# VH-VL binders against o13824r41to282: the designs that were tried, part 3

Target 1, 242 residues: o13824r41to282
Amino acid sequence: LKKNTAFMKRCKSSLTSENYDSFIKEIKTLSLKKFIPEITAAIVEGMMKCKATKDILSSVKIVWALNLRFSTAFTGPMLANLYCALYPNPGYSLCHESYFELKQNENEVSEKDRSSHLLKVRPLLRFLIEFWLNGVVGTPEDFVSYLPSTDSNDKKFRKPWFEEQNLKKPLVVLLFNDLMDTRFGFLLLPVLTSLVRTFSCELFTTEDFEDKETLELVNRLNPVVWRTYLRKSLNSYVDKLE
Below, E stands for the ipSAE of ESMFold2; O stands for the ipSAE of OpenDDE; V2 stands for 0.75 times the mean of E and O plus 0.25 times the DockQ between their complexes.

## First folded at step 4 (VH-VL; framework fv_mosunetuzumab)

Design s21
Fold by ESMFold2-Fast, scan of step 4:
Structure s21 (fold): chain C 242 residues (1-242), chain A 121 residues (1-121), chain B 112 residues (1-112)
Amino acid sequence: as target 1 above (242 residues)
Amino acid sequence: EVQLVQSGAEVKKPGASVKVSCKASGYTFTEYYIHWVRQAPGQGLEWIGWINPYSGDTDYNEKFKGRATLTADTSTSTAYLELSSLRSEDTAVYYCARSYDILTEYYFDYWGQGTLVTVSS
Amino acid sequence: DIVMTQSPDSLAVSLGERATINCKSSQSVLYSSNNKNYLAWYQQKPGQPPKLLIYWASTRESGVPDRFSGSGSGTDFTLTISSLQAEDVAVYYCQQYYSDLTFGQGTKVEIK
């Protein structure tokens, strides 16, 4: 118990590359099963504090180790917490119990709160993209399948509803729709710009690849029909900035 | 035309502080991190830290924590490095450089011209 | 902390000949999830700031001549200048950005 409490505190405050070996050993040796809900919340909070690339890359491996040991019992609640944290108010998230109550309301965010929100969203979106690249979540249907059932003890979360046709679209289509949401006054524009620069190949490339393996990977993650859609959506979004 | 223009050379006594500026133009200042890197005469490159001009958030190389302070003024598109408690081994050319990807990927497509800081008694 | 080691410290190459610079990292800078090597190469001429040549180990920066190429993966990287020109006399640095960032000590390229 004492060691389990210390582990949870370290997930919240010390997701650093220096602690990687210690985390991996503890994941294999400690009895963590009863504390998974607390660990999922703590690790998402720790993710928000990752500033250096070394700490982000180390944390992706730590989450992967937790996924290998605890599967959907960890990954589902972790993804729900992560997705809710992308919004200034978690209630605006599709997977939050308050979604329908808040859906039509405009949200006003102060300039100071905008800066604070962007600091935590940057690492969270990087983690979400890393999970997409690793094949953990490819489509909204995959995402929904990881979320807790309606009879779960995690009553603060709900499975999002999407039209069946939308469940089969790539995850990045959902992410771009959220990132281009003007309800928050272009709040996520700087993050969207960075995402475009880092993942342009996976998001927009329509030309033939020299390497067949790369073409197969890109087509698996984001087929050409959706790469074309995303390119057009980005152009439309840029027009709205005027 | 993207450019980073730094302030002129400085000569300081040991124990003093120095403040170097880096004025950005030709791009949206808040979309890129500004990093500071120094180079002692005849030596290699050493990273000091970065600032996110949009948020004011900073990160430092552990070696420079407590002595280096990074700030930015978005109204003038200018980043600053202040280094305190100067020692003779702080004699170096100090460069500012912008980071291409502000998410986490630190390689530098544009650099300032450099500012020579000389610390001597 | 990832230590970057370049070899040789200096080399002299005749005009038109190939120059090869090696860079070794103390641990892998390859991220398997995106299959990218977090490694860049810079050129520094006397009295000038460094100039970006290569990023992601092998991607040439816009405006950089095609005689410059980067190769390698994991811990061993190479910068190649296929036909040395007079303007290529400079010090060359590798840099990792996998775990914070660190630079190699530099390799000085001179005309033989």
Scores: ipSAE 0.006, ipTM 0.536, lowest interface PAE 10.2, mean pLDDT 80

Design s26
Fold by ESMFold2-Fast, scan of step 4:
Order: C-alpha cells, then structure tokens, then sequence
Structure s26 (fold): chain C 242 residues (1-242), chain A 121 residues (1-121), chain B 112 residues (1-112)
C-alpha cells in the first residue's frame, strides 16, 4: 500500500506545520491500524528532527489526532519509543554517577561535553512535557508494558520509575526526581531553569482563569494535582540547590 | 558582562561571498543559541536563522536557505554568518543576537553592535 | 508565517505625555501549554542595535524604566510609554517568537 508507506515516510521526515492539514486528512482517511507499530517509530524519529515551536505544536496536535482515532494502541507504544529515544539504554540516567566523576576532573571535562548531553535530550524532554501538559501521558503505567527488556546484566540500571510502587506517580515528577534526586542535580540546572521559566503558569497555578467552565476544562487537561505535586518537588529541589 | 562583538564593515562585489563574525564573552557560549538578523538601510528587521553552538545544529528562514551558512567555533566562542551569491539587495547591517533556548523558543536578550555589509560594483 | 503589523507608522508626542503603539499578529501567538504570549518589544535608536524592553507581552526586562509597559493577548498587543522622555525617541518593533521569528515594520516615536 503505497499511500500508507508514503504516510510513514512523511512522519519520519516531514513533521512540519506546513504538512499539518495533509496529516490530519490522512489520519482520518487511510487504513492505518495494521501499521501502528511502524507509525509510532516513524513519528518519534520525526519528533527528534523538530527544531521550531511551530513544528513541535503541530506534531503534538498530530499525535493527539492519532490518539483520538487509536487511543492507547497508538499512544502507549509511541510513548515507549519516545522514552527509548530519550534513554537509548532504558536504564540510563541523565544523572548517572559517571557525570559526577567527569565533573570532578575539570582538566578532562569541557563545558561542551556537559552541555552536549543536555542538548541531546532537548526535543524529547519538550515533547514529554507537552504530552504531559496536554494529557497524552500521566504516569509510567501508560507505557511501561511497551518498553523493551534490557539484558539481564543491565537490569540493575533500569529506571526506578518502572518499579511497581512508582507506576501511578506523575511522570513529570519522576523525571524531575531523576534530574534532581542525586548529587548531580546541579548539572541539570539549566534544563530545570528553562522548564520553570517557560511553564511556570501551568506548573504552579491556574488562578488566572476567570470562569468556572474554563477552569474545569484546564483542570481536566492539566490537573491542578499534578501542578501542586510538581511545585512541591521543584521547591524542595531548588531549596537544596541554593 | 555579556557582550557580543562583531567584525568590521565589509564591501563586496555582486556574486561574492561575505563572512561575518560574532565573538561572545561573559557567559557560557555553548548554553545559548545565536541568531542572525539583518536590517537594510532605513528598513525593518529580518530574521535569517539560528545556530546551536554546542551541537552545530542550524535552522534557517526559508528565504535564506541555500545562500546562508551558520557556523560556530567553540574554542574561540565565535559564531559566523556566511552569505553567498551576494546581490545589491543584501546591503544591510547584520546583527547577531543571543537566545536561551533549551526547551522552547525565546526572545533576544543581547545583541551585537552590527556589521554593515555593502554590495556594490 | 505570522505577519506582524504595527500602528501607527510614526507618532509625535509631547514630553511627559502618553505614547501608545499597537501591534497585530495575523495568527494567535498565545502558547496554550504555558499560557504565555510569545511577543516581545524592542527599542532601536539610530546607529544602535535593538534593545529588549518587554517579553511575553507584558514582562519588563531588568533595567527598563517603569514607564514602559506591555499589554494584550492573542493577536492584539500594545506598548505604552506613560510619560515620554527625551531619551525615548526611537523606533519600536514588536516581534513574535511563537512560529519562527517575525518583526513588525516599526513605529517611529518623535517629540512634538
């Protein structure tokens, strides 16, 4: 089916705002159900290539359209693929002990090496935050079953997010715990600062919304409980850094 | 003190290329994107593109794709704009500007002093 | 691309009087994920680079005098100078950074 193959190639190479209308039409008209695994991988590859806010926002809307049509059958595997792209080895942490070792040896660790690691994850962190804020993902439970198994020798490096006690916790809070719940938290301060600066309203308050209908809609899409929990966690970590 | 210091004025013939530099100081060069914006004499501002000095990633305004090349040298904390196939309408002051963009697009908080590029026979 | 249109093209105001500059975007620049308007205002004096005054439509940059204020949301924005001073003579530009980067054509502020 040439049309389906062309659709997947566009997901991989052309996730741009200019192609938005074409994507929405194709999502509504093409027989895509049999190709969901390929589409989820292709979409994530396309996300890694998004550089501008217009393309990121367009991609979020495209993912939402796919979620409306296919629900968790698309969203679960897509989130698993996104997580695997964020952590090429599922057990790898942005705050892994090796970064502390590198920071202790100024002569061997350049500013470029430190910032390079942070910038490698920029598109993925941005999409995860957008998906969390728009209700596409809430907790690790939403995608843990779709994650690949690590080799038994690497099992010890699997993220604690996927332990049973953490499966229902807010994903963004677990991400911040990974960023800040180590002696390496200061390494990730630029990312944390950017997140707080950019998303402070959605993370900390909804008090500016005037009417009850709007507040109800916002609370469904971006629940106050998640903002309250994240705000408490952020305040605790910021206090530790200062 | 954050500073962006640009190279001096250039006079070029039509069809030539020009390379403008922007030397950053007072901050960690690799943590901020560098944008390039031009302004023709007496006219408004036109965005050209940005470079991430850490990765070398670039993003261009469609109008300048194929003619503009953005590069950065982290060892000297210097960003470069090279514009090829120059035409008289490329006569403008070219500015570099800083953007703190880890997660999202941002406004331009610091600007270079500008480099006048004149294209004439 | 989002087109930014300013009005008026030029404005003559007496010292101490209020100056108002309008900026209209062809599409909303409100970023729903953070409820911020991706709109900035810059001041440019002859022979100088632009200087940031306001970002996110209404947040004043550090060191910018209180007489400068920004307002508006979505597609319609205003820069207000509550009491014009001699050093405020300049061209003012609005800029959206929501979808790439585009500037208004500029508004020249002069003393009567």
Amino acid sequence: as target 1 above (242 residues)
Amino acid sequence: EVQLVQSGAEVKKPGASVKVSCKASGYTFTEYYIHWVRQAPGQGLEWIGWINPNSGDTYYNEKFKGRATLTADTSTSTAYLELSSLRSEDTAVYYCARDYDILTEYYFDYWGQGTLVTVSS
Amino acid sequence: DIVMTQSPDSLAVSLGERATINCKSSQSVLYSSNNKNYLAWYQQKPGQPPKLLIYWASTRESGVPDRFSGSGSGTDFTLTISSLQAEDVAVYYCQQYYSDYTFGQGTKVEIK
Scores: ipSAE 0.207, ipTM 0.649, lowest interface PAE 5.3, mean pLDDT 77

Design s35 (at its last look DockQ between E and O 0.02; V2 from the best seeds 0.00; counts 0 for: pae E 13.6 > 2, placed apart)
Fold by ESMFold2, look of step 5:
Structure s35 (fold): chain C 242 residues (1-242), chain A 121 residues (1-121), chain B 112 residues (1-112)
Amino acid sequence: as target 1 above (242 residues)
Amino acid sequence: EVQLVQSGAEVKKPGASVKVSCKASGYTFDEYYIHWVRQAPGQGLEWIGWINPNSGDTKYNEKFKGRATLTADTSTSTAYLELSSLRSEDTAVYYCARSYDIMTEYYFDYWGQGTLVTVSS
Amino acid sequence: DIVMTQSPDSLAVSLGERATINCKSSQSVLYSSNNKNYLAWYQQKPGQPPKLLIYWASTRESGVPDRFSGSGSGTDFTLTISSLQAEDVAVYYCQQYYYDPTFGQGTKVEIK
């Protein structure tokens, strides 16, 4: 009872590598089923506070442990919350100038606006990609049923990711298409550069230069056809940057 | 564990240059800016500038522009401060510190142990 | 560009009592679009580098005891140590990062 409250507080504020063993023990032993909605909200809030790579990776393992115990009852709502936090205004790409709340009497994104946006986007996007790598999510189909409903009398917007033609595409392909949208400049170049350096093998490799075991895993997560597509998209982005 | 380990103390004459190193470990080096901050003995803290190791971009406190040069070597996860035309008032402990790579969020969660630079005639 | 002024310069407090340090910026460090105060507090013990205590004016860094708290907004900020311990003897600095970083002159906290 009181242990469940302490668990949720740690999800919200203390997703750290130092707390990993405690989290794993509690996930295996506590009666958490009735608290999944609260855990889902708390853990997304905690993800936004993760700064160090070690804490992000530990938190991915913690989420995986919850997935092993509760499956889609946990991961569905968690991914929906994460998506809604990443795209509070889904009518715009991450790169669209209207994504930010612009100051009155100005036509340009300020450095403060860009900094504030990057602060929010980087951890959430990093977690979503890490969840893809670890099998928590593969495609938009995995969590679409947990998103808020669309109402014909209330024009709510979703990303095109959830339309039939995109529902089964690898989530990372859809994410990187959004990040590489150059029609609005290079607003998120720092985020893109960091992610390319971190995930280049899993996203962009088109050659047989790795051991067979690693290549089979990468092919299962992100087939060669999509990695080839992403590499061409990245090359086009770099050409426009020059 | 995140750690910033700096090079040892230096004694220099006025007019000379000094190069202080800061080796990072326990995190992805290019995901964070490295800042340099100095502290004269018994005095407060003074920001010198930052480097983004990923892009090589730098920014300097105007007081040090033209004398300070910040560089980074991603292959060794090491940042450097070079300060030229040294004066006696440059005698201080020089710290490296990191911030996230978001360009206006310059609070410093990890600091090096400091490098004493003494400028004496 | 922003001058940070701390008060008092020195403070003597009995063990277990409250210590209060004030910091005033020459310009507002509140960014209204994100409602964040770009203000941090550091503790520095002799012969050691500064240690981050608080950022965004009131957010405590991981591992910092809950007896440390930050408050204030705009131009006026306060660091409070609710029950002073022997290990809290140090110099405390405020720092703004609304623009390029500048630090207060420091407040030395001693045991009375």
Scores: ipSAE 0.000, ipTM 0.500, lowest interface PAE 13.6, mean pLDDT 82
Fold by OpenDDE, look of step 5:
Structure s35 (fold): chain C 242 residues (1-242), chain A 121 residues (1-121), chain B 112 residues (1-112)
Amino acid sequence: as target 1 above (242 residues)
Amino acid sequence: EVQLVQSGAEVKKPGASVKVSCKASGYTFDEYYIHWVRQAPGQGLEWIGWINPNSGDTKYNEKFKGRATLTADTSTSTAYLELSSLRSEDTAVYYCARSYDIMTEYYFDYWGQGTLVTVSS
Amino acid sequence: DIVMTQSPDSLAVSLGERATINCKSSQSVLYSSNNKNYLAWYQQKPGQPPKLLIYWASTRESGVPDRFSGSGSGTDFTLTISSLQAEDVAVYYCQQYYYDPTFGQGTKVEIK
């Protein structure tokens, strides 16, 4: 129990390259199955604290190792927690009824809430892309069943977090579409710009990509149709900015 | 035009503290990280740390941890470096520099003019 | 800490000739997820702050002359000035940002 607790604590506070070997060893040896809910929550928190590329990479590998050991039993809850961290209010959900209402009434979302949400979106979106590239995450179908139940007393939250039509769409595409919504306005542009530059090939690769192997991989993970769609959405988003 | 304007030269005694300011203009202050880098006379560049003005989040070089304090005031678009327990070895030109506010792009596209801090008895 | 080592420490080149500066990192700064090298090059003239020349190992910053080019991958990088000009006399630094930022010791470029 002590070792498990320590493991969770490190997940929460010390997802770093320096601790990578220790994490891998513990993932192989510790009995963690009973603590998966706590571990997944802790990891998401730890992800938000990563501050360097080396730590992001290590974290991705750690999550990958956990996924290998526990499969969907880990990955599902982890992604669910990650999603909930991105959208702490059900009303902010990508494909929720209340989300559409909020689009019409953006003034209902406080600036403070938007700012808080944006702070969470920045690092977590990076991780989602990394997980996508490593085959840990693909579509909402991978974790939708692990999302918390909606409040049955509130009509606005009765629908699933994701519409049926979006369950098999790339999660990254859905998230980018959401980010390119005008609700964040100009405040989101630096984040998007950085992400676009960082993952230019993965998200927006053209047919002129030099590395055929990488191109094939990207095409498999993110079809050309979606890359084109994202490009168009981004252009539209930029055009709408003052 | 993007500009980072730093405060003037400082002369301090050993054991004292110094606070250097960096006023940013020409861009949205809280959308970029501010880094601090110093350069001893005739020596190379040494990274001190960065601050995210939007969140107040910071990262320090372990060498300066506990002695360096980075702060930012979004209302005035000004970043500050405070270095305590000054030593003669801290004599250097201190630079503020801008980077993108994503944790993967820590190259510096704009720099302040530098602030000479001299520590002498 | 990642150590950046430049070579040579100083370089004298005739006007119009090629100048080559090498930079070696103690560990790879190539990010496998995006295949980018987290390396930058700076030019510093006396009494001035460093000026960004190259980022992502080979991308020129806006306004940087074409005679400057960066190459390399992993741990070995090179800054090349194809035709040295008088205004290119400076100290040049490589910098990695895969880890916490660290700089090379600098290379002084002079006219022969």
Scores: ipSAE 0.269, ipTM 0.775, lowest interface PAE 2.4, mean pLDDT 86
Fold by ESMFold2-Fast, scan of step 4:
Structure s35 (fold): chain C 242 residues (1-242), chain A 121 residues (1-121), chain B 112 residues (1-112)
Amino acid sequence: as target 1 above (242 residues)
Amino acid sequence: EVQLVQSGAEVKKPGASVKVSCKASGYTFDEYYIHWVRQAPGQGLEWIGWINPNSGDTKYNEKFKGRATLTADTSTSTAYLELSSLRSEDTAVYYCARSYDIMTEYYFDYWGQGTLVTVSS
Amino acid sequence: DIVMTQSPDSLAVSLGERATINCKSSQSVLYSSNNKNYLAWYQQKPGQPPKLLIYWASTRESGVPDRFSGSGSGTDFTLTISSLQAEDVAVYYCQQYYYDPTFGQGTKVEIK
């Protein structure tokens, strides 16, 4: 009813810590099942407006509450929408000239528009990391079936994330392979620097931890085999930066 | 080398407006947020707001909403703070500073030299 | 909305001695997902802008001497200068960035 429409509007505009208790109550009480597609789109739009950690973490908890109620019926489509917003042209990495679904053009204005778009969607990288940290997503396999293209004649994803060999890899490994892609220069170096400074332990530490509980948590988030892989990838990236 | 260079000192009467500039160099201007922070004589630091130069999005401290306007010109790599309806309490050194945004890591690695704004009758 | 309170307001320490400055936040600034705290420390000398010393509560900014260290978690934080030098005379500020940035009132460090 009217309350459902108001709920969706708040998902778009008011994913703030101030509104957290109201959201949690409504998720438990409203009949939202028929509106899941609209809610997933609204939430991804609302994520772009969260500009402080307190609000971002509140939004993650709201997503987690929706996941607890609706499971993969909400979380799968939400992750697919987030992926498609980050990768408008799924065949290409974040730094590629064809990232923005543009035809081959000699137009300098189109290149400027693409760069501007990439900068605007970077907040979604934060949410992808948050969902990995909180167990909302582990691998591409968790949401591949919810991607828009199911017919090879219409549109087929060429994105390596969804190839058979990559479906069971940790999502963070695939994301960082894209961030460390040097074929088009070092365009994402500031992004990479920020994430490395924040998550060095979870992403790259291969040494023994003194605290058993910390080791258990880190191993659940990113197993040592992938921390070793990412550390070697980062070393290669740094070597090229010379 | 990263630098933020601000405009010179201003003397204004109560009720006037002031516009302070902050010219960035040595990095890609669009990639970082610019924050404004002020410091009244002998007092502590007070955050005014931030601007994302790429999108033009802004956020303001509630205390300054309706009086402060943050803008940025990407063609000149320059950010601006305009403060209207000036009061004697607005006498302060105004700083611009940069931060990154991926982790909302709003700590400030580079600062402008500061602009003294004096509001006096 | 997050209020930062420093103690003491001023501190006199002899050269070579340890200086300890405390900072308390009105609510937790802990990013529980990875045990990082959204807290920074700055040094400000007269006539100069603040200089970043520490971010993520305990990570020293490049070029900052190793006598400066940050510690603490959640709501209670400490900046320590292990062996005070003459050039360390300044006002020190803590700052949270878990929400919209707020600063402590400052602690003035002077020679005894």
Scores: ipSAE 0.785, ipTM 0.894, lowest interface PAE 1.0, mean pLDDT 86
ESMFold2 (binder alone), look of step 5: mean pLDDT 94; pTM 0.957

Design s42
Fold by ESMFold2-Fast, scan of step 4:
Structure s42 (fold): chain C 242 residues (1-242), chain A 121 residues (1-121), chain B 112 residues (1-112)
Amino acid sequence: as target 1 above (242 residues)
Amino acid sequence: EVQLVQSGAEVKKPGASVKVSCKASGYTFTEYYIHWVRQAPGQGLEWIGWIDPNSGDTKYNEKFKGRATLTADTSTSTAYLELSSLRSEDTAVYYCARSYDILDEYYFDYWGQGTLVTVSS
Amino acid sequence: DIVMTQSPDSLAVSLGERATINCKSSQSVLYSSNNKNYLAWYQQKPGQPPKLLIYWASTRESGVPDRFSGSGSGTDFTLTISSLQAEDVAVYYCQQYYSTPTFGQGTKVEIK
């Protein structure tokens, strides 16, 4: 058990290329099935700390190894934890409150807290694209069953993409469109520019897409659309400075 | 027009410390990483580390960890490299450079003019 | 970490002729998930900072003349200057950004 506890701590703090061989050996040899919920939470935390491309590549391979051994039992909860990291819900154990706290009095997060939180979770967007390219994730259907409850209270915290008509749409496109439409979407512009340069062939094959969400994402890369979006975001920001 | 303007040449004795500045203009300072790279006479380029001016987060090349300190002042759009416990081997031109890609896909599109630091007794 | 080795250390090329510089990495800088090579090329003239020429092994930076081109994949890369001009006399460096950035030792290009 001590070995399992040490494994979980390394997932949280030491997702580096230097530890890759150790992780792969432990994934093959340790009895981890009982601890998958803790491992999925820890590995999402560890992903946020990955900065070097080599460490990101190693982490993607580690997730792939866990997916090969445990399949949907690992991948589903991992994606649910990733979603909760991007869209925190403090009422649920799958969400890490360490990323930010909701204010009880107003039941809202301040704009400063929102922008700070977005900056902390930006690395997860690159992992999401890597997982999409490697087939680890495709659509909201891949993890909707691992999200908490379907009662009316939970519905207030769920994105519309978990409704039947959206379950088979590309998750990456839904996420980027949602985040870019926020007041702080401009904080993602360096990330999106970087990701488009790195993954242009995989993300965009033509400008004539049949999928509405994919077409809208592609249109946001056009200079005119980018300028309009930036102007809108900056005007909204200026209005609130007063 | 993007510019990175560095402080002037320094001459230091062994054991001293030096602080080099890099003032950015022509872009939003907090949206790009600032890296530091040195070039000893007749040698190649060696990466020292980066700072994210928005968060204050830093990363160092293991060779410089404990001797180099990267800081940034967002009110003046200025990044700083402080190198302590100077040795003769630290004699080099020190460059600041901007990383366009903040996801650790680091190629450097704009560079400062360089600051010569000479360490001699 | 990743060691970058350039060849030759120096070369002399006549004006209007082709110059070829090679760069080899100690391990692959090709990221299989996106099929991109994490490699850049810089030009440095005496008394000046390095200037970005190429990134992603083959993408030319805005404003860089068409005579400069990058090629290669994995561990073996080439910078080509198709028709050497007088202003191209410089030292050229390759750089990987697959892990913590490292540079080649440089190749000096001179006019024959």
Scores: ipSAE 0.000, ipTM 0.488, lowest interface PAE 13.7, mean pLDDT 76

Design s46
Fold by ESMFold2-Fast, scan of step 4:
Structure s46 (fold): chain C 242 residues (1-242), chain A 121 residues (1-121), chain B 112 residues (1-112)
Amino acid sequence: as target 1 above (242 residues)
Amino acid sequence: EVQLVQSGAEVKKPGASVKVSCKASGYTFTEYYIHWVRQAPGQGLEWIGWINPYSGDTKYNEKFKGRATLTADTSTSTAYLELSSLRSEDTAVYYCARSYDILTDYYFDYWGQGTLVTVSS
Amino acid sequence: DIVMTQSPDSLAVSLGERATINCKSSQSVLYSSNNKNYLAWYQQKPGQPPKLLIYWASTRESGVPDRFSGSGSGTDFTLTISSLQAEDVAVYYCQQYYSDYTFGQGTKVEIK
């Protein structure tokens, strides 16, 4: 128990590449089955604290190890927790001002609130894309069954991703549609710019890749019809910017 | 226009501390990480660490851990490097540079002009 | 730590001729998930800070002349200046940003 409690605390505070070997050993040796719900919540909290690409890569491998040991018992609930962390208000866009708690007399979101929002969502957005690239998740259908339909206050989780027509779309198509939704302003522009630059080929390229294996993987994960769609969406988004 | 302006040259004795500043303008200070890089005379570039001005979070190159302290003042859009227990080997030009996002790990697109720190008896 | 090694340490090239600088990393800087090389090239002229030339191994920074090009993948990278101009006299550094940040020792480019 003591070791299991320490493991969960490390998931929350110490998802670093330095701890990778220790995590893999513990995943293989500890009796974690009874604590999967707590682990899925703890690891999402830990993901928000990852500061470097190597720590993110290490954490993706840790998630993969948990998936191999516990299969859908871990991965589905973990993705559901990750989604809920990104979309705490199911009625609104990721960029909507309802994410901010405004004082009674405030008319707009402060710079501090914008920066706080960016700090909270940046690592989670990166993890979703990394999980998608590594085969941990493909479409919303992979984790929809693990989402609560209502909470204790009779609220429902955000439905657009999980409407019937969207369940089989590549996860990144839905994610980037939210990031590029100008109806709710440009709050996440810095994050969008960073992600677009890092993953442009996988998301937007209609050209052939030199590496055949990369082309096959990209075509499987994000077929050319969706890459074309996203490229057009990006062009439209850019047209609304300077 | 994006600009990083550093404080002027410093001359220090061995064992002293030095504090170099880097004032940012032309962008939202809290949206970019500030890195510190040094270059000893005739040598290459050596990364010291980064600070996230929004959170105050820092990361240090192991070689400088315990001697370097990175801070930032968001009210003045200014980042600081303080280096303690100075040795003659710390004589170098110290640069600040920005990167867009540490979580995506980015190259350094804008650099300060550099601050020469000379450590001599 | 990823060690970056450049070659040669210095080269002299005639005006208008090709200059080639090599950079080798002790570990791969290719991130398989996004198929990008976390490798940048900087130009440093005497008395000036470094200036970004190339990022993601082959993408030219805005405003950088098209005579500068980057190539390579994994552990072996090249910066090419197709037709050296007088203003290109500088020290050139490669940098990895895959695991923290380390720089090559620099290559000094001079005119013959």
Scores: ipSAE 0.000, ipTM 0.462, lowest interface PAE 14.5, mean pLDDT 81

